# Designs tried in a protein design chat: VH-VL binders against Apolipoprotein N-acyltransferase (lnt). Part 20

Target 1, 229 residues: Apolipoprotein N-acyltransferase (lnt), of Prochlorococcus marinus subsp. pastoris (q7v0g7r236to464)
Amino acid sequence: WQTNMPTREKTNFKNQFINDKLISAQKIALSNDAKLLITPEGTLNNNFNLNFKSKIRMLAGGFRNSKNGLRSSLLGYQIGDKTYSSFIDKHRLVPLGEKIPGFLNIFSRGLSAVGGIQPGSDSRFFKWKFTQPLAIAICYEITDGFKIRNAVKSGAELIISAANLDPYPRKLHYQFLSLARVRSIENKKDNIIISNTGPSGLISEEGKIIKLFDPNTEQNDVVNPNFSI

## First folded at step 4 (VH-VL)

Design p10 (framework fv_flanvotumab)
Fold by ESMFold2-Fast, scan of step 4:
Structure p10 (fold): chain C 229 residues (1-229), chain A 124 residues (1-124), chain B 108 residues (1-108)
Amino acid sequence: as target 1 above (229 residues)
Amino acid sequence: QVQLVQSGSELKKPGASVKISCKASGYTFTSYYMNWVRQAPGQGLESMGWINTYTGDPTYAQGFTGRFVFSMDTSVSTAYLQISSLKAEDTAIYYCARESPYFDDYLSGYMDVWGQGTLVTVSS
Amino acid sequence: EIVLTQSPATLSLSPGERATLSCRASQSVYDYLAWYQQKPGQAPRLLIYDASNRATGIPARFSGSGSGTDFTLTISSLEPEDFAVYYCQQRSDYPPYTFGQGTKLEIK
């Protein structure tokens, strides 16, 4: 589901609005015999609760609170769930050769403890009941070919790339699509990409764009990757 | 003390029906799926499917649709298997077994706690 | 459906010996494979999950290995109570979760 929802500055997004959109998206998915509903990064608010029992397996971009602060995640919902029952947290990107003085690290960790998004595990391998193993890239994690390659080597059969690229210039949207294609080619795996306003669609293991959703429009269409679900 | 206790053995005639119970204790009943597994005399284990105890929705393996019904009652933490129009080939031990539905739980997709089994004998 | 084939069908060994039981899947199940032990007149007991992890309370002599299509259950030194039927089970495909046909471990 490409959501095309307004940016945070322009939204009066109450949990009811998100719930209504999810009910609609799940009904459309079920009517098209879809097995899994995927949403973009950051689709669900912090402390979001479904006001209904999920009717389809769902991998939803959102946030979760941990003891050490807020995590940006893909949240797994099984059929019957009102709250997520599995997750994979966004990890921080640490470029090779980056150096931060120790005293600045202390300050950075102190500020992070007050609030903000905490890094999660750097593993991009996601085992989920009812799906084949997945390699997950949340937004800029698509630039980390090594971690995606490791997930595929561990058995992942499909790459899922979830993003919210609205805050970024349009040329970064193009770069994101190009990187997603490279990940598909180098791993010989299909890649489902989903972002709030686009790009969204299916890329084949040869890097061919099988389907792209119209950008800047809400899309509730199905894609059929080469993998068993 | 987590346990599953099943109802006693049943001797039925062909065409009759039977309802087997599986009572859970020592854990939150609705937090785990309940699987049903059949074992015919001298044979191996065969998955029949499961029921989502949170929603009440059953999932049946092929071959166990129609005559087989999974149900539950959360007020007594009990799952049920009903078999209608019994045939001689339904003679088997029927097990209930607990499964975590949450994949980040290391036991998701596996049956970590089993009932003692209920022998159903179908003969004239 | 994914078919699990166990070998050998029967393995005859003496206490103190090492047992190696095999399970082969018709297609990749990754590490989504468990091993169960069933003694006569008893329900199955989970031994190993996700190919290599011992379930709670399972003795260290039991170990699992393998991935993809080829899996092994090893009992390093057989105790008298270990003579039982062993089943592998996959959860990669649903429904059904499928079991192997079993390997009977019997005393020589």
Scores: ipSAE 0.000, ipTM 0.438, lowest interface PAE 16.0, mean pLDDT 77

Design p2 (from f10 with heavy chain Y102F L106F, light chain S30E S31D; framework fv_flanvotumab)
Fold by ESMFold2-Fast, scan of step 4:
Structure p2 (fold): chain C 229 residues (1-229), chain A 123 residues (1-123), chain B 108 residues (1-108)
Amino acid sequence: as target 1 above (229 residues)
Amino acid sequence: QVQLVQSGSELKKPGASVKISCKASGYTFTSYYMNWVRQAPGQGLESMGWINTYTGDPTYAQGFTGRFVFSMDTSVSTAYLQISSLKAEDTAIYYCARGSPFYEDFSGWFDPWGQGTLVTVSS
Amino acid sequence: EIVLTQSPATLSLSPGERATLSCRASQSIEDYLAWYQQKPGQAPRLLIYDASNRATGIPARFSGSGSGTDFTLTISSLEPEDFAVYYCQQRSDYPPYTFGQGTKLEIK
């Protein structure tokens, strides 16, 4: 509970835990010759710092502070970075006030208590040096086919869908997977889906599930999407 | 004052071509999508597609590829719809309508609309 | 493609009565629905956007409700100028935004 612990110590403990998990994840990714590590939405807390230099290019879901308030983002780390050098902010927020089962209200209040999350730029196009351009959907943004289509028309060769679906009913998990398939089919692009407890995997440009990770299992694995522009 | 003004009615024979204009005023032309909507006599509204006024890229709905061409001229803030090889079934009122802005959160309702251009194709 | 189905096709009412028009989507569109009014010989006019927000200049008697797949346009007390054709439109998904087939509101 927050009442019995100094806030600073609790934050440092969480940051160390996240760092340990990232070191493990990068080690596994590198042992499988992966070129990019992607984490789910909200993996890193705000003001998060790596205890090590990143050994692989990484897109990490997390939070960042801006002059306009707290942003939910996908944070880009290049090889050698200890802090993110690129970012794309979540633009589409899930409306609060929707009917939620009572026990899930605690998680909803937790997100609200972060001090207010502000919407960012509505562009879903992300380009790194020496890499293929990406179309990024963070959680609810997968429902906005128009913005994802615009990113693909701008040159994105792959769709990345990052989510944290833990607070939401299982029906929404299935809906998320269905929407990800539709986005792949309508854009003729592969879609890499990463979520905390599911679904996660690779959807082909035909909407076929090439690989799906077991729900509620911590899993690090390599997927090889088909790149086409 | 934001408004769209379309060219006047056209009477054409089958096989002819027509080019409809839609002139925008009162806003930055290249900041919004421009949509085209068709309404055949006694029928409802049918989306034909849109043009990205920043890039010039058209997107066509199914059934409106081939004979239909969306284009624009940024220097005069005007969008164009060209229909080639006209057929009797092309007889309809054609509307242009402003869509979503590119730089803001998505708000893709159509406002304003042009007054419509009646194209009649008869022998 | 998302299909919008409007009902009824024709609604016959008198001035002063309440009108309720329905629009049903073939799949969830959240609240990405707009309503338009079209009078004979005129271009359509935006009434309601994002399911429930009135467009600028639209009288308070017009209201929209619904989310997901079921949407309603309500006119609380019909005025003579309200007898027109009403269309719903979804903006949720690519390709181009689809319209319902329309509901004709006619004087009884």
Scores: ipSAE 0.000, ipTM 0.398, lowest interface PAE 19.9, mean pLDDT 72

Design p3 (from f10 with heavy chain Y54W G99D Y103L L106W W109Y P112L; framework fv_flanvotumab)
Fold by ESMFold2-Fast, scan of step 4:
Structure p3 (fold): chain C 229 residues (1-229), chain A 123 residues (1-123), chain B 108 residues (1-108)
Amino acid sequence: as target 1 above (229 residues)
Amino acid sequence: QVQLVQSGSELKKPGASVKISCKASGYTFTSYYMNWVRQAPGQGLESMGWINTWTGDPTYAQGFTGRFVFSMDTSVSTAYLQISSLKAEDTAIYYCARDSPYLEDWSGYFDLWGQGTLVTVSS
Amino acid sequence: EIVLTQSPATLSLSPGERATLSCRASQSISSYLAWYQQKPGQAPRLLIYDASNRATGIPARFSGSGSGTDFTLTISSLEPEDFAVYYCQQRSDYPPYTFGQGTKLEIK
């Protein structure tokens, strides 16, 4: 699901609106025989609750509270869940003793857009019950080829890149797409990229764009990645 | 009272257009999706799709794209079904029906129905 | 797409008798099934939702049961006003929300 919701207004949207959009997205996904619904980074507001039981497995960008503070996460919902039953938290990329490139500095500032976001585990490996293991990159984590390689080395068969790039210049959106392609080539794994306003689509293990969604439009579409060892 | 009231019957020639209204009262219009259901003479019920009354976004079942348009006007709590380029096979009673997407579980059931609008297409 | 098949197509009974109507889904729909009653010249009325929950205002003689692929609507003692066409509907897949073809309950 490419949501096409403005980032600055997103956190102020009513929970009813988000629930309604999720119901719509799940109905469309199920009608197209999809097995998994993926949303962009930050789709769910802070303290968001589903007002329905999920009818499809879903990985939703959102926020969760932990003992150590608020975390930006990809939240896993199984069929029947009203509350997420799995998660993977965004972590900060911290170069040791180096000046960070300007574009990475912009990504780092974006991490704090909601305010009070706490870094999570640096592992990008995600395994859900009865699903293929995944390598997850949330926004600027796509720049960390080392961590993505570790996830693939641990058994991940597909890369998922979830982002919200609204706060960033459009040229950075294309850099993000280019980095996603590089990660696919390096690891010989397909990459599903999903972003609020784009780019969104499917990139092959050779770095070819198999499907690209229309930018700046709300779009629900199905992609069929290849799982390969 | 809680009700859906539809516009009156229509008699049209092939190629004409028709716009059916469905006015909601007694509840918050934007809290429930509005569904459209068709019933051809002597036949069963056929789901056409729905409109998200919160956002205005329509979703059409296969076979009801192109000539069929779902729209709404929140200011008057009314949903609309427009059919263009009418064909004889469009002759049917068209119902609007409310489902409850905001309930604790997906209801997705039609708990409140309009009285139906008969559309007859004949030469 | 999920297909709902209702049986029998027509059921002829007398007032006071018990009616049992069946609906079978082409694949498992858990409990995501509703039953509707339609009288001649009227819009359908929701009777039962989520397989077994009676809608508001529906008499206690109506009950629903079943899960997965096999569902039943039971009317414990028929009243004259119960002779109508009954439809089942699934919400497990959308679009379309699919309906069964209907069972006509008629006076013997």
Scores: ipSAE 0.000, ipTM 0.417, lowest interface PAE 17.1, mean pLDDT 73

Design p4 (from f10 with heavy chain S100E S107Y G108D, light chain R91E; framework fv_flanvotumab)
Fold by ESMFold2-Fast, scan of step 4:
Structure p4 (fold): chain C 229 residues (1-229), chain A 123 residues (1-123), chain B 108 residues (1-108)
Amino acid sequence: as target 1 above (229 residues)
Amino acid sequence: QVQLVQSGSELKKPGASVKISCKASGYTFTSYYMNWVRQAPGQGLESMGWINTYTGDPTYAQGFTGRFVFSMDTSVSTAYLQISSLKAEDTAIYYCARGEPYYEDLYDWFDPWGQGTLVTVSS
Amino acid sequence: EIVLTQSPATLSLSPGERATLSCRASQSISSYLAWYQQKPGQAPRLLIYDASNRATGIPARFSGSGSGTDFTLTISSLEPEDFAVYYCQQESDYPPYTFGQGTKLEIK
């Protein structure tokens, strides 16, 4: 689910609005016989709970509170869950240095608004009950090729790249897509990319773009990756 | 021309400290990791860790925590390795080497390498 | 951690001969292996990356092969300048960049 919710507007969205969109997205996924619904980075607010029981397995970008602070994560929901039952935390924060000025402002505001984000485990390997193991890259983690290779070495059969690229210029969106293709080629694994305004779609293990969503549109669509050992 | 130039050799007594520099030129310093590699006399290559030149964040390999500090100065495109409380077993040639890029579609490897800095610790 | 074991420790050959150097990983690293050459008094030089790709400026006589746990560096016809120590390096584990112990190629 490519959400097309710009960062500033999303910051003011109520939990009810997000719940309504998730109900709609899950209905569309189920009508197309999808097995898993994936959302972009940061789709859910902190302390978010579904106001309905999930009808499909879902990996949702959001936040979770840990002993050592707030984490940006992909949150795993099993069928029947109202609260996530699994997670993988973003380990790599966006580098502080030469950055897009708008991103610095948004990053600073986000950190202040949600109480500060701490990095999590640097492992990108995600093993979920009853599913194939995954290699997860959240936003700039796509730049850490060796961590993705380590997840594939540990048994991951598919790469998932989730991002929120709204604060970045279009050139960086192209570079994100190019990096995702390189990761697919070097690991011989399909890569599902999902970001709030794009790019989103499916890249094959040869780096071929199988499907690409229209940028800057809200789009619910199905992709069929190949799982490989 | 892409190159890394390191500071000159150092002779130190046990307990002293040393700071080695590695100056980059011919490329954007903040776009690539900088790695540190040690080679003791007559021994092989040993990875010490790396520094993210965009954030300034160091990562140390097992066995190189505590006395070893990686730092950098973006304004002069230079990475630094500081070793405190020097011991005789720290005698080695220390290399810096450019690692993977952050935003380029290239694979990992070390190229180029600095020429090495010999640190001798003796009383 | 992944351990890389190189064999032989020392290989004694004459110019014009073929050299075959082995590197074995303690567990699979797919194709994520690089080879370096180090001459006495010099820094290492990248020869091969991603198991089989020659680095820029490296002569065609150098070739790499292998995948998984077994890797080979081949020098098809030795030149005098090729007598050096060769190291393999893995790129697939965290922390990455573990080196083998080296193979010394020496003149007979």
Scores: ipSAE 0.000, ipTM 0.406, lowest interface PAE 19.3, mean pLDDT 74

Design p5 (from f10 with heavy chain S31K P101L Y103F G108E W109Y P112Y; framework fv_flanvotumab)
Fold by ESMFold2-Fast, scan of step 4:
Structure p5 (fold): chain C 229 residues (1-229), chain A 123 residues (1-123), chain B 108 residues (1-108)
Amino acid sequence: as target 1 above (229 residues)
Amino acid sequence: QVQLVQSGSELKKPGASVKISCKASGYTFTKYYMNWVRQAPGQGLESMGWINTYTGDPTYAQGFTGRFVFSMDTSVSTAYLQISSLKAEDTAIYYCARGSLYFEDLSEYFDYWGQGTLVTVSS
Amino acid sequence: EIVLTQSPATLSLSPGERATLSCRASQSISSYLAWYQQKPGQAPRLLIYDASNRATGIPARFSGSGSGTDFTLTISSLEPEDFAVYYCQQRSDYPPYTFGQGTKLEIK
């Protein structure tokens, strides 16, 4: 689900609006026999709860509170859940004292703009009930090939790249897409990309772009990845 | 078979404008950046910038902002270069060239080129 | 901005001889260098990418080598159609992509 919603200047989207959009997205997914609904980074507000029981497995970008502060996460919802039952948190961006290429500095700027976000575990391996194991990259994490490769070595059969690239220049959207293709090629795994305004789509295990959503449009569409053996 | 076919030569007066087309065929237009390269008479190649065919977003090299506009039309797989307020120093052959989105170390190379469009600005 | 300097500006040789063309970068560019051939009245043609990989359809007599700041294009035995202008191009993750000034390969 490519949401195409303004995220930077209106963090006060009401939970009712998000719930209504999710009901619509789930109905569309179910009518097309989809097995999993994926949303971009930052789609759900902090302390978000569904006002309905989920009718499909869902990985939703959002925020969660931990005792060590606010985390940016992919939140896992099973069928029947009103609140997430699994999560994977965004890890550290860059170590202190290192020179950063311009695009990584822009990622840091975007994180700063949201404010108060704490890093989570650096493992990108996500084993989830009723799905094949996944390697998860949230925005900047797509640059960390070693961590994604470790997730694939641990058994991940599909890479999911979730982002919100709205704070960043369009050139960075190209770099994000290029890095997603790299991760697919080096691991021989398909990569599903989902971003608020694009790029979104499916990249094959050989780095070919199988499907791209129209940029800057709200699009609910199905992609069919092939899980490698 | 990949082809880039450019519009024909133009002879213009200083202050006029020109719009050059580059029609792509034989591949998915939106999967590759389109680059523009200029070559003044008897001189070498000069990169002008590119357009991201997926987003429509142009990027200009230093010296090519303002009078130069990159655009595209996905429905006809065509990229455009428009030059306004033409000056004598704009006299050159203008090439479109396909960049690669294939990863080989995050670098780009120009694997297919248009035939070039000669723009002559004479007063 | 990374500057590429090609040498010599003009190289005069006869068919059958070996040609060696040099390209030097003002800063290290690892192996991110391509070579192009341009014949009079024609668009450039990609010969070599990433310093040493031959592009599709390019004859085996063309080879590239080098890394860091010093790069070489070698034509092992010149054929008449090889007399042209050759350009190197630096390709980085953060362009602009810059070209050298060219080396003209001409018949002696």
Scores: ipSAE 0.000, ipTM 0.400, lowest interface PAE 20.1, mean pLDDT 75

Design p6 (from f10 with heavy chain Y102W E104D D105E W109A P112I, light chain R91Y S92D Y94F; framework fv_flanvotumab)
Fold by ESMFold2-Fast, scan of step 4:
Structure p6 (fold): chain C 229 residues (1-229), chain A 123 residues (1-123), chain B 108 residues (1-108)
Amino acid sequence: as target 1 above (229 residues)
Amino acid sequence: QVQLVQSGSELKKPGASVKISCKASGYTFTSYYMNWVRQAPGQGLESMGWINTYTGDPTYAQGFTGRFVFSMDTSVSTAYLQISSLKAEDTAIYYCARGSPWYDELSGAFDIWGQGTLVTVSS
Amino acid sequence: EIVLTQSPATLSLSPGERATLSCRASQSISSYLAWYQQKPGQAPRLLIYDASNRATGIPARFSGSGSGTDFTLTISSLEPEDFAVYYCQQYDDFPPYTFGQGTKLEIK
C-alpha cells in the first residue's frame, strides 16, 4: 500500500484517519486475493490500535514502546488482531551528528522530528510461523549490505524495503531505488519496496524493475514475488 | 439511484426500547460506513458514531455507549440503531448517513442522508 | 474533542447579496471539513467537502475555503432557496466527527 498521505501538512495522523485508510487498503487487498498487506515506514502513530479486526496479514510501519524507549518498527498483524502480535525494530539509526557520510546526512534530518527513538536489534531477519522468512530494511538500513546479506544467509527468501522518503528530494528517491536493486542482485532475491510517496514496487533477483507504482499517488496494488534458493 | 430510507416515527414510553432501520439502495453497502446523527428539537446536529459495514464493528461517540447499539444486515443492505431504556432526553430526529472512508472520495463527509426518524419519548 | 464554532449565529441578508459564513476549529484539522445545508423538515445536504471541493450537483455560487483552524463558506449571490441553516463538520479526530452549532441564514 503506497499511502501518499500529506505528512508535511499534518504532523501527527489521527487514529480515525489511519484506521479508515487501513480498512480501505485491506478491502482492496482482499478483493485482489492478496496474502499480505505492507505499509510504508511510520504509517502508524505511537500507541496505535486498529478499531477493527485485521482481515489479512499485515506488516505495517509504525512505532512501539519498549522498556528501553520508543522504537521505529514494522509491526506484524495476524488475521483477527487488533494490536500487533509481532515486530521487527529499526536498528540502523542515523545520529544527529557531523560524522555521517554525506548521502546519509539527509536521512538524519527527517529523524530529528521524532527524537527519542532507540535502536533495536541489528538482525534484519524476520519470520512468522510457517511462512517464508524475510529480510527487512527500514529506510536507511538499505545502505547496510552486510546486515541484509546476513538475513539472507539465515534463510530469508524475500527482501522487504519500507521507507518514508517524503521529506527528501526526488534524486534521493531514485538513489534508494538503485540501492534496492543492488541488494536484489547481490543476494539473488526479489525485493518488495514500499514508501509513502514512492518509489514502490517489485524488483527481481536480477535487479529488473517488474512493477513500479506511480509516484505521488495513493496506490493499492498486488505484486507477486518469486522465492529462490 | 443512491438513497437511504429510514423506518417511520416512533412514540414510546420511558423505559421502552426502539429499533430504527436505515435501508440502503443504489450502491455497494459495504463500500461506505454508516453514520448516525441525532438532532434534538430546536437543536443542532450531533454525531453518535458509525458502523463499519465491511467488518460489522461499531464505533460510538462519547455519551452514546451502553444504551445505544449499532448493527447491520448485509444481506438486506440495512443498518440499525437500537436504543434501550428510553429517556425523555432521547426525544430527537435520528438520521443515518453514509460516509466514505477513502482519501479524496469525500473523506469522512456524509454525502447521502436518510430522511430521518422522529423518536418521541413521553409518558 | 475538537470544537467547531460558527459565526455569526444568524445572518440576515436579501436575495442577490453575498453571504460569508465562518467556522473555526479549536485545533488544526487540516482540510478535513465539510459544509451542510438544512432546510426546515429536511435532512441535511452536503455542499462542500475537504474544505473547498463542491459536492456533485451543488451550484457554482457555493464555494469553500480555508485550512487549519479557519474556514469560510461563501455564497456569491443568494437565491431565495439558499435561506436555511448551515453546519460545518470536522472528520479529522474521532470520536466524535463534530458539527458546529449552525448559522441561520434568514431573509432581511
Scores: ipSAE 0.000, ipTM 0.423, lowest interface PAE 17.0, mean pLDDT 74

Design p7 (framework fv_rovalpituzumab)
Fold by ESMFold2-Fast, scan of step 4:
Structure p7 (fold): chain C 229 residues (1-229), chain A 123 residues (1-123), chain B 107 residues (1-107)
Amino acid sequence: as target 1 above (229 residues)
Amino acid sequence: QVQLVQSGAEVKKPGASVKVSCKASGYTFTSYYMNWVRQAPGQGLEWMGWINTYTGDPTYADDFKGRVTMTTDTSTSTAYMELRSLRSDDTAVYYCARGSPYYEDLSGWFDPWGQGTLVTVSS
Amino acid sequence: EIVMTQSPATLSVSPGERATLSCKASQSVSSDVVWYQQKPGQAPRLLIYGASTRATGIPARFSGSGSGTEFTLTISSLQSEDFAVYYCQQYDDWPYTFGQGTKLEIK
């Protein structure tokens, strides 16, 4: 689900809007026999609860409170959940100083503007009950080929790249897409990309763009990746 | 004074459509969901769906999907529910009821309720 | 969908007595249960939400309890005005669903 939502809406109106859009997105996904619904990074607000029980397995970009502070995460909802039952936290929020490329520096600056977000575990391997293992990259984590490669070596059969690129120039959107293609090629795994305003779509294990959503539009569509053992 | 006032009773023939109105007053109309609930004579309550009054996005119960349309007119703080292809078993009192305020994510209770609109479908 | 079942269908009690009404959900609804009172010819009136929280203006003699699948509405020291039909409703998932109602009548 490419949401194309305004980033600076009032939180309470946004929560009502998000719940209504999630109901619609799940109904569309189910009518197309989808097995998993994926949302962009930061789709759900802090302390967000569904006002319905999830009808489909969902990986939703959002935030979670922990005793060690606020975390940016991809939140896992099983069928029947109103609150997430699993998660994977964004690992790196701050660049490693002055020696990172300008491309990576710009990604880091945008995320730092959010403030108060704590880094999580450095593992990008996500294993869900009764589903194939996934390699997860949240926004700038797609630049860390070592971590994604480790997830694939641990058994991940598909790469999921979730982002919110709205704070960044259009040139960085193309660079993000190019890097996602490189991750697919080097790991021989399909990559599903989902972003608020784009790019979103499916990239093959050869780095070919199989499907690409129209940028700056709301789009809820099915992609069928190939799982490889 | 928070109040919901509905349109008057209607008698319709099978196959016709009916459109019920619900005028809200005493609160910010776009801050709350509006629900529609019906009650057949001597029977219990049946939820038909809700509409987000800020965005205009409706959600319908499956039994009514394809026959019902919920809309709002923000300028008059009025919600509408139109039911098409009426059957004799659509004879019921139709209520509008204010749902959750936008600041209460988990609230699904209804208060206030409109006075109800009796729709009679004669065979 | 979640099915809400109320029991008994009719409860006959005298003024001043205690009435206990039950509501059972076909699957867990946490504490997301609402109780309404409906008198003949009137719209339902909100009594209790969140299984146990009284709505503004509702007398203290009304109390709710329960979580998961079993819920109870208790009316202590019944007044003549309390004889009505009572409905429970879940809001844990859409479609929202109501029980079939319990009619509280004077003995």
Scores: ipSAE 0.000, ipTM 0.541, lowest interface PAE 10.4, mean pLDDT 76

